# Ledger of designs, part 144: VH-VL binders against Large ribosomal subunit protein uL10m (mRpL10)

Target 1, 224 residues: Large ribosomal subunit protein uL10m (mRpL10), of Drosophila melanogaster (Fruit fly) (q9vpl3)
Amino acid sequence: RGKINIQRPKAPHYERARVVAVTQPKYPELPKAKSCFKTRAERTQQQQENPYNEIIAREVRNWLDHSRLVAFFHLSSITADDIFRVRVQLHKQNLHLKSYGSKIIEQAVKNTRYEAIVPLFHSNHCIVFSPDPEKTAALLRIVRRVPQMVLLGGIVEETMLSRNQLVAYAQMPGLHAVQAQLVQTLSQAPGHLIQQLQAHQNSFVQVLDVHAKNQMNEETPKST
Below, E stands for the ipSAE of ESMFold2; O stands for the ipSAE of OpenDDE; V2 stands for 0.75 times the mean of E and O plus 0.25 times the DockQ between their complexes.

## First folded at step 10 (VH-VL)

Design gb125 (from gb1 with light chain T98D; framework fv_anetumab; at its last look DockQ between E and O 0.09; V2 from the best seeds 0.00; counts 0 for: pae E 8.8 > 2, placed apart)
Fold by OpenDDE, look of step 11:
Structure gb125 (fold): chain C 224 residues (1-224), chain A 119 residues (1-119), chain B 111 residues (1-111)
Amino acid sequence: as target 1 above (224 residues)
Amino acid sequence: QVELVQSGAEVKKPGESLKISCKGSGYSFTDYWIGWVRQAPGKGLEWMGQIYPGDSDTRYSPSFQGQVTISADKSISTAYLQWSSLKASDTAMYYCATSFYYWGEFDYWGQGTLVTVSS
Amino acid sequence: DIALTQPASVSGSPGQSITISCTGTSSDVGGYNYVSWYQQHPGKAPKLMIYDVSNRPSGVSNRFSGSKSGNTASLTISGLQAEDEADYYCSSYDSYSDPYVFGGGTKLTVL
């Protein structure tokens, strides 16, 4: 009785092999994580052929005009799945992640106050829009966990900010908090001033009183 | 300071309905996810689901899908977990917790609500 | 389903360093970027100790550290103190099903 070679199982009968070959679940090759972001070249090519470039440019302009927070990011190699995750997270914070071709951006911002952003779009990039400038801190918090997103700069309240300035802005207490602090400080200022003024006056009076007492003591003749 | 205050302990019978609450304070209630975590007696933590109060986006664990309902009232900064019909197996400590991220960590936790279902 | 496996219990003496492991299944290779650790004392709510594998929230002692190698995340507690006696849970993001998966928990006893 021939030792069943467990190490090299005899190839199944041709018919069985055929059935096994056909029934082998073709595990769909995990779609090679085609970077959902078309290569710059692919994007450029698509943009040239897209009759809707003007429509898209208008969309970009609308986003820019209605956003109080705009952040520009360089994108390194990132998967579609990762982008989706980030997008979901950003969306929950009323942050809208968009990606446009450089030509579309150029068209959108031509002859506008935003023309200065064009140089930022020479590489793979994405833009985050928000109507709420208070979400700057939230944005930075989220993207901190996404190493593929590199902050380049942004626009907050119609002011263009560098990366560092944007980070600094996010660290500042909210405008309302700052205003509240300012009001508190201003409200305390008169009290402090009055106290300081009174302190000086009181000190002066004390000095005068001491002087007066000393003079009175000198004028009291030692009645021998 | 961020605080999550949950409703008090509940003792119920099988088949009864229940709604427990989690009130958030000291933070923007609409900007954070609120998750519910179950812990059966002597057992580990189980994520049940979470809600984003800002838009009421609600996610459930497959194990709890259809078994419970998670809701929130942003006007009073309160999240809810409810059962239409309790089972003995629902006996557990229930925690609410906040997360800034959809897939993030739970930063702040409520004190827990003990639910006892006994015949 | 992503399963996180933790040892049921670990023990150490005061001043020692202990490590708690959290191992994911092979199918979880992509989900380990967001590992968190929670401490739970008896009768208390869990407390976040580590997030994103190795980051400490504000107010958490620097005695707690996190790391990851392959499919195993680790919580290290240095200079073990009596107050560290608690249950510890790891968690991770599950891309395929639940956003959150917890490990089975580890009971840490300080001898």
Scores: ipSAE 0.075, ipTM 0.618, lowest interface PAE 3.1, mean pLDDT 82
Fold by ESMFold2, look of step 11:
Structure gb125 (fold): chain C 224 residues (1-224), chain A 119 residues (1-119), chain B 111 residues (1-111)
Amino acid sequence: as target 1 above (224 residues)
Amino acid sequence: QVELVQSGAEVKKPGESLKISCKGSGYSFTDYWIGWVRQAPGKGLEWMGQIYPGDSDTRYSPSFQGQVTISADKSISTAYLQWSSLKASDTAMYYCATSFYYWGEFDYWGQGTLVTVSS
Amino acid sequence: DIALTQPASVSGSPGQSITISCTGTSSDVGGYNYVSWYQQHPGKAPKLMIYDVSNRPSGVSNRFSGSKSGNTASLTISGLQAEDEADYYCSSYDSYSDPYVFGGGTKLTVL
């Protein structure tokens, strides 16, 4: 029975050097204290909470609440320089590349209809957020050249879409008026969409594992 | 509708400078890469480089790095290809092209600018 | 670095199918699905015919198809017509915007 300390998880890699803290002051209220002394059990439970995880989970909630487009990707092995280049190109289109641990995602979507996305984050992943759903086409164009990022599906206007549905959304003519009707139609079967997203993600991860294993075997005789 | 209109043909002597232009219309000029492709007489296509006009991020083929300057003026939706000193080997057709629907591919092309450099 | 090899010319009669090959290394063609094909008529700018190995842009005839096997991509033109007489270029890229390479081109003659 091995105990691994999971109470201090690492923050997502690409945010280590670029974290910007936004602190807004609040007017203090003098609380009516029930008691000025806490029990040992209460203090122990409070000390076991990780405020770092809560801060990051709040960030994820904020992104989900303010993004009209969210896209989920499997992320295979990629250098920090290459992922930074992709992030810069996405940012030019108001597309924000992020990665978070599955535990933080679970905290962020707790008690929401998006709880079903948590299994998608058991493997290497990244998420793209944007307030601009019309930028879905730009997102797909950029990532087509990034084989390390493989689209799993997404959320448009709070409706979960499969990979194929998201691609279809991006290609429709007259997008503004049609987008509203398409999202409304797709939301009629949210349970089906969640099930299909999970099934495609699991099958896709298995295919990627086989592909990566085959690619590694083909390159073992090669020098760097 | 996307349109790329290039400047007219040029006849120059070796050693002269030259700046040719490509004006984009019918789309948001600053949101898409615009590239330059050379085609020498009777020869194939060669990618020279490209620019993202929104922030002037510029990329060059290793074969053309230091040989030409690619720039853009987003206030008039125009990209430029510039030589400081032309050579006879610069005689070619020069196309500008953008990646509008199929990003990473050149799906819209200008009409071309013929540059002739003769002694 | 990377080079794409095409035959200098191919020919066919109207109604036939012809195939133009584009051969490179595994880093150019075999490793990733980023091969595209351009058609160029004399005196005209190139036109994108196939992207990502086998996808047709909107407005391109279904007579044009693309495929890849190993380190060779292929453009197939079925039901050959006189208007298909042109130069055809493959292209490939192995990273975002760099390097981008065209093949040497293939002159298609319709007999």
Scores: ipSAE 0.011, ipTM 0.517, lowest interface PAE 8.8, mean pLDDT 74
Fold by ESMFold2-Fast, scan of step 10:
Structure gb125 (fold): chain C 224 residues (1-224), chain A 119 residues (1-119), chain B 111 residues (1-111)
Amino acid sequence: as target 1 above (224 residues)
Amino acid sequence: QVELVQSGAEVKKPGESLKISCKGSGYSFTDYWIGWVRQAPGKGLEWMGQIYPGDSDTRYSPSFQGQVTISADKSISTAYLQWSSLKASDTAMYYCATSFYYWGEFDYWGQGTLVTVSS
Amino acid sequence: DIALTQPASVSGSPGQSITISCTGTSSDVGGYNYVSWYQQHPGKAPKLMIYDVSNRPSGVSNRFSGSKSGNTASLTISGLQAEDEADYYCSSYDSYSDPYVFGGGTKLTVL
């Protein structure tokens, strides 16, 4: 039996609320939840008060400001040896793979033009930075051989691009003028494009997380 | 077309030095790894090491670390394999091969250089 | 030493299908989809026939196919021809220190 008959995260149906109220004196509902709530709040405040996080956040902002290519990936379980292999190969092409906690990224992009990317980092992620947008084709060639890294989208020349738009950009000739033309053609009003991309990427990330969980569950002997 | 052309066969005595070459053409020499693969007479393939000519990053098999030196000259699109002091056990066919990736497969191979070391 | 296990020899008749196995461990063949196969005719350099378990480079006949199950990769040659007579080597990624580990090779004889 995996779950008790609690299917909704919202306030319970009237009949269920009555049943809970009647039984609460015998089996108090989640008394430890208050303790857990305090612990979570304390952890959040401790993280906010950590001055080291501000130094790392500045590093992230520096990468964003000095990179003409930024690519966002969902990252599945990967060994230290494998991520090192990928990092070295990417570095050969002036592509810099970085992993930062979601809280650090949120702190780094707060009150900047990049704040809109925060929703992309609510699950396992990594980012590839490069000062050279011509390396987009090399990036995709390398990452297609790394199944643990799934492209979500990116920023090229300060323009937000979806996965498909980034793939299209990579297929263009190495002429900057032609690539700039493609970016302009693919992009609409920046606000509208960013909103659409984030909605699609959040949905896609959720699908990947569910799929990954199902794959892991199917590998468990009892899930068969 | 991609082509790797290796230097000619060598006959040497134990203790002598040797440097063999592999010239690449038809691709971006500095964007691909060049590996060296050894094949002793009547035996199988054995990876010795590889170099990324763009930054001269060189990796060796544990079995060949310290026994050989791999280098590259990107101005003439040529990679090298060298020995300071040859042994009879170095008698083998030596292939160079190229790959975009550090791992996986070698897409193109040189024709091979036969090295014979005998007294 | 030989890291991956292949049969020393296999044989078949023209028009038939043969399969060559390549057995490793969960850290190499079983852990990655980076298995390649090379064909080597006597006195010639190896030629890449299969990469990433089952992909063929351009110019390689569709008679050659690759697969993997657990720790064992397989090369299958259908419609066997006299020109297929050669040595076949499998290769797999193992670790950053050993990105290419080879099998002992299999001599294919077309009878």
Scores: ipSAE 0.730, ipTM 0.872, lowest interface PAE 1.0, mean pLDDT 82
ESMFold2 (binder alone), look of step 11: mean pLDDT 89; pTM 0.924

Design gb126 (from gb1 with light chain T98N; framework fv_anetumab)
Fold by ESMFold2-Fast, scan of step 10:
Structure gb126 (fold): chain C 224 residues (1-224), chain A 119 residues (1-119), chain B 111 residues (1-111)
Amino acid sequence: as target 1 above (224 residues)
Amino acid sequence: QVELVQSGAEVKKPGESLKISCKGSGYSFTDYWIGWVRQAPGKGLEWMGQIYPGDSDTRYSPSFQGQVTISADKSISTAYLQWSSLKASDTAMYYCATSFYYWGEFDYWGQGTLVTVSS
Amino acid sequence: DIALTQPASVSGSPGQSITISCTGTSSDVGGYNYVSWYQQHPGKAPKLMIYDVSNRPSGVSNRFSGSKSGNTASLTISGLQAEDEADYYCSSYDSYSNPYVFGGGTKLTVL
């Protein structure tokens, strides 16, 4: 029943076993490890069939499922010390920096609406995840000081955004976005806008309160 | 609009305890690091340590590790610097300052608290 | 414990340019582009003048500029004015266990 309990955060013993298996293998004592080589084609095929790829792909899907903010970056050469410093600052804002191979990303998003992101990961990349979309402004402020990380785009509340759209989102408070949506809806209503503003004050407050409580109940406005 | 207000000057004797404060306003207190900087009379600036109030993660310089305690109270947007037993060598001006980045510059500073420790 | 190396004093005449050096090692100034400069007038708190080697905060005169070569960062003040007479401190990022270090400070005298 440990499967049901695998959420963010993951079950510790399974995560520890996976890390040991993929990051710290013990070398075999036999000379076979020195004399036996696989061809590049065999290694490429083994990577496609690697059982650990599915485990890591499930990790990526879990991050996507539990994150309301996902940002994609090109990552230039960076030292371990530099990336550690960046991770500490990001973690303070509930922002989680992860890097995965392109094949694992493809496997994770296959048959999902996010399959279109795969081309972003053909070069060096990293991803920042957060359950809190209000942290988009903090993310951009942090990354502004990290020239090795170049924003490519992201996903906010299940909506794919370009770099410019994500930057614009970061500058909008939730209240402003709801106000803009409500004003747009009111401008399509029959009658005099100025006469309706005061009459709809209680409805306006309710819309803002519902939006704030639902936080990211997002929908594209009607074109009517 | 961003302001750090420090507690008033203190005159103490060696061996006494002391806790000085730094109250932040005009910004999100839990999203910024707040550091303490010492300046002994006629001497330069020395970084003592810093705290992230959001989770109380605290970093100390090696020179001050174990000699002082840095803490913060999120409910009143106030950071503290505390000594269990003061020494004459603790006589100095103490500044608090805030930075959004733990690796970066202090862009806002308090007015300073003068601590005098004498017999 | 340790501090970045600055000259104890520097002097110049009004209208001249002066440069203050700040020398560290590859673990601070030489290894990172996180060098800051502060100005301190007597009896006052320090004021941030430069960050990230060469960037100026809003409100800081463009007479102040910063640079770095190897393990040495430099603050240059052009068109020197009487109000520039102050103590100047450099600072840099250090290791994770000690993320911040100051220089010893330089007293600027405007003759």
Scores: ipSAE 0.594, ipTM 0.796, lowest interface PAE 1.5, mean pLDDT 78

Design gb127 (from gb1 with light chain T98S; framework fv_anetumab)
Fold by ESMFold2-Fast, scan of step 10:
Structure gb127 (fold): chain C 224 residues (1-224), chain A 119 residues (1-119), chain B 111 residues (1-111)
Amino acid sequence: as target 1 above (224 residues)
Amino acid sequence: QVELVQSGAEVKKPGESLKISCKGSGYSFTDYWIGWVRQAPGKGLEWMGQIYPGDSDTRYSPSFQGQVTISADKSISTAYLQWSSLKASDTAMYYCATSFYYWGEFDYWGQGTLVTVSS
Amino acid sequence: DIALTQPASVSGSPGQSITISCTGTSSDVGGYNYVSWYQQHPGKAPKLMIYDVSNRPSGVSNRFSGSKSGNTASLTISGLQAEDEADYYCSSYDSYSSPYVFGGGTKLTVL
């Protein structure tokens, strides 16, 4: 069944991800008539003004500041057991898989050189962080066996790289001098990758904007 | 080239201890899992367990948990399989094999170590 | 016990095709696409022939192919040759209690 103990609460026991998937307690959804009544406006205001978002945004900024490797992925539906398996393998290589909401990413990167990448995170996504740029090869080797994770691009030594540039970087010997030279050579300009990512995402955002405007009467006059 | 070299054949009596080795070369020893696979005479393959030498994380088959100890010494790129007290039923060929993936296939294998336990 | 189910033996003639089955449960073969096949000649270590259900390592003949349907994976060997005579083992990721499980093995005889 599971455990109910509120006098001395304990962290959930996760002996094995596979066991959790099978034995996790199932709690029925509370009837709406018995839930706390809050208006849509009150719920929306509470979500928009949630102070916890800044705490998480600070965590994201800390990861960005202390990681010499950051990789961005689109994430399709994935089971608890599958994500556990992937996290174990990534962790062995000092690679840290994190997932954050688009609003939190926006708050974390606003007024930074990385602000232009925000549109990438309006779909399902995840980010892998590492202090070690030599782990790029290991990262790509792991994710090619995880079809739910699609590489979009990344940052190596504070330089934006496309998927193809990350693949090229991963195939080089792991010497610091060679890696630094490759990163500098692959990046034609500080904004080169951002411009390419933004150009492709502008087409996708245009489709999303048309859809959103049809539903919410946004500021633009064209609805279709 | 990737190579796994195992220690030589052993002949032991029941109750004796034993430690066999598997030395890796030609790859990053701390970035790959090393597994141990048992094959009793005329029988099939049985996965015993595996170790990640980088942090000594070890996973065992339920059938072998508590019966053997898997360890590794990353300074000499060597993994070990150890018994505190051998039984006649431990007579088997023991293979070491390496895999990059926690969940994955073993793409490189050692030549095997024959262990014979008899009175 | 707890091994994946394979036929004990299979036989074929040179030039023919044979198929070896490997049956598990939804926690191993049926739940994941991490099925491998190994070939073992007498007195030798196993050799990886297939990984991720249907992929071949470099140097493995295209006569070897893999597939999966539900809880059953299959290894097919086309154009049988005398050197194919060996023991074949399937293996899968196992989500229940261990990350790895082998099948019981199949002896292939080429007549």
Scores: ipSAE 0.577, ipTM 0.790, lowest interface PAE 1.5, mean pLDDT 80

Design gb128 (from gb1 with light chain T98G; framework fv_anetumab)
Fold by ESMFold2-Fast, scan of step 10:
Structure gb128 (fold): chain C 224 residues (1-224), chain A 119 residues (1-119), chain B 111 residues (1-111)
Amino acid sequence: as target 1 above (224 residues)
Amino acid sequence: QVELVQSGAEVKKPGESLKISCKGSGYSFTDYWIGWVRQAPGKGLEWMGQIYPGDSDTRYSPSFQGQVTISADKSISTAYLQWSSLKASDTAMYYCATSFYYWGEFDYWGQGTLVTVSS
Amino acid sequence: DIALTQPASVSGSPGQSITISCTGTSSDVGGYNYVSWYQQHPGKAPKLMIYDVSNRPSGVSNRFSGSKSGNTASLTISGLQAEDEADYYCSSYDSYSGPYVFGGGTKLTVL
C-alpha cells in the first residue's frame, strides 16, 4: 500500500531509513561495491574451499608417486615459443615439464616425505617428471642449453638429491653401483640436506653471475 | 664412433619417383633428430626438414612441405627422403645430418647423395 | 623465404684475422643463442665449427671463435692458414620457419 513514483523516489521511506541509520550503532564496514565485485575476505574463503585446487594437488601427488625422476627448476622469464621448443625436446626423452602454483605444490606435499621441497617454490619455478631415472643425463643435456631454467635439485628413486648429487647421478655407470652410493648418501647426518639446499640457492646466484660475465666477454671484440 | 652412410648417386628423368637413404650407426638412432639438407650445384645449404625416429615426428621447411616425404625405419636405423615426381630443379647434393636437439646444430653428417634429374 | 645474410666472399693472407658476419632477425639470430657455423671444403660434407654462438666442438682449432651482437653473429678466424680456404655457413634456430635456417654462405679465399 502506497504510491509508486518511477521518476521520484519514496520520500517517507528514505527519510525513515536515514533516521534509523543515525540511531543504530554501526559496525565498521567498507563501502558497498556493486554485486559484481566481492570483498577480499569472500574471495579468500572461496579460494580456500575451492575443490579444483584439491584436484590439481592430487594430480601433483600422482606425478610424484609415479615418477622415478623429478627435477626442480627456477624459471626466469621465458617466451611461449621458447618453452614450446624445450617441451618438444623434453617430451622426446619421456620428460614432462609441468608448472603448478606454489600453494598447490605445498598442499600436495604437506605431510609427505617431500615436504622439504616447499622452499624451492617461493620464486618462479617448474618441475620435470619422468618414470625413467636413466633419463637424468638426457635432462641435464637438454637444460644446459636453456639458460632460463636453473636446476635446483630433485628426487631420484624417492631420494632427495641436491643439484650436485643429480649431476653426479647422471654420470654414474650402472643402476646397481648407483643404488649402493644412494644408500651411502642416505646414511649422512640429519641436517646435511638443509645445508645442501642453502648451498644450492647460493650456487644459483653464482651461475647467474658467471653467465652475466660471459655475456659481457662475448660482446667485447678481441684485441689480438 | 658416429657414422651416417648415404645411398649412392642417382640419375633420373623428370616425373620419376625416388627414395634415398641414410643409415646411422654408433649412436642411439631413436634419441637423435635426423635432418636433410639440400645443396643445388654451386649454391648454398638449404634445410629441408628433420625427423625424430623414436616417434616419427617430422618437421618440414615451408619451402619443402608437400614437395618431399621424410621417413625413418628404426628397425634398421635408416632415414629416408622421397619424391613422388622429380623435377629438373631437384638436381642437387642431398646430405643427411644428425642432432640431439630439436633446435640445434648438426654435429655429424653423411657423405651426401648426388641426385641428377635430366631428360 | 630469405636465408640469413652473409657476405658472398671474404679474403685474407696467411697469419691475418678475418671476420664473417651473419645477420638475421629477432625470430632467429637476435632472439636465441643457438647459432652454429659450418666449414665446407669443395666436394666434402659440411663440418660443425661453432655451436651456441661461441662454443667449439672437440677437435676444432681455437683460431675459430664466435660472437653475437643483436641480430648479427660473427665468426672470426685468427692466424689464417691455407687449409681455412672453404665455404662458411651460419645457421640458427628459427621460430618463424622453424626450427632451422642457414645463411647464404661465404667463400673464404686465402692468398
Scores: ipSAE 0.638, ipTM 0.813, lowest interface PAE 1.2, mean pLDDT 81

Design gb129 (from gb1 with light chain T98H; framework fv_anetumab)
Fold by ESMFold2-Fast, scan of step 10:
Structure gb129 (fold): chain C 224 residues (1-224), chain A 119 residues (1-119), chain B 111 residues (1-111)
Amino acid sequence: as target 1 above (224 residues)
Amino acid sequence: QVELVQSGAEVKKPGESLKISCKGSGYSFTDYWIGWVRQAPGKGLEWMGQIYPGDSDTRYSPSFQGQVTISADKSISTAYLQWSSLKASDTAMYYCATSFYYWGEFDYWGQGTLVTVSS
Amino acid sequence: DIALTQPASVSGSPGQSITISCTGTSSDVGGYNYVSWYQQHPGKAPKLMIYDVSNRPSGVSNRFSGSKSGNTASLTISGLQAEDEADYYCSSYDSYSHPYVFGGGTKLTVL
């Protein structure tokens, strides 16, 4: 009430209340995907060591035969989590990301019309398959955000296209006749394309530069 | 022009059900993820979950899993966020936003729906 | 429930530069290059200012730039203007919360 004792006792008493908090608010650390990543990496290694080569080769042939869009990529080092996230996004657009060993691909395409693609797989690679060639634009939009995947070229309606030709195809919206005509026009010199695809593979820095420029312009110009 | 239009403000009592909407236009509705973001009064943004309307694949934040339901009707380009039983702590501004990428940024946002839950 | 750590407030004068930090862990900011920044004016929806750590959407001033070092991402605003006064939120892909987590937000005051 207003009465102050100037000569307060030195003996401790009710000087200040101290909350007895045995609880320690711990700053929680988000679990690193490391434990899940390590388990996932182990599953990936077992998958790569799969002993049933002919069965897998038949799967590859099925994908090639029943896909109207096949895109080939050079694959730089990428985490299992990153590639899985990309795979999920691609799958939403009916785009199926597959990775097979070079021997399995050779076995799958030997003595088929696809045999010419074998040289593309002498380095790290992956392939995207789709029954819908109109998804090429969606594919390119997705891979612009994945610098580890570098487009080498592809096959559209059984016609081999270079990277630049596939980009041109993607920019032709929804006109089946125009898209078919473009594919025929772009592919007038069979066999020449393999050399172009090898050149793109060998000129990695140029492809990365184009890819970086494409990422700056995620919006593709189109007629209104 | 991409546009997300959300339903109007709601005033509810605890225990009531509620379903708010987000209508997309100017883009391919089934090719983009639609997410829901909560902002309690005077607080920050909280990601609640998202749906891919093309196949109704829905992902929830652990904090909101089982607390709300996210759905979409692709025939009318509309996504929904619903509660079976509201509580006072659900009072917040709710935004819908769209992203082309599962992991990516929300580049288009709705204007927000204010939900007030009080007795 | 774990938000990325941002300072509650930051201030600057017109024409100056300021930096807002966003600190997480190796499972979000440190592990991925999927950091975004949003600007929110009072009573309005957020606007995307930066994506993929340092990229600007069309129509966003080049005065806004982003960077990342380890577990910390930063938004830098140069040549401060009165219209920059807003709340700023960082966001990252999060392998734990699948797939997003937001920062707590930073109120920028331009004096």
Scores: ipSAE 0.553, ipTM 0.778, lowest interface PAE 1.7, mean pLDDT 80

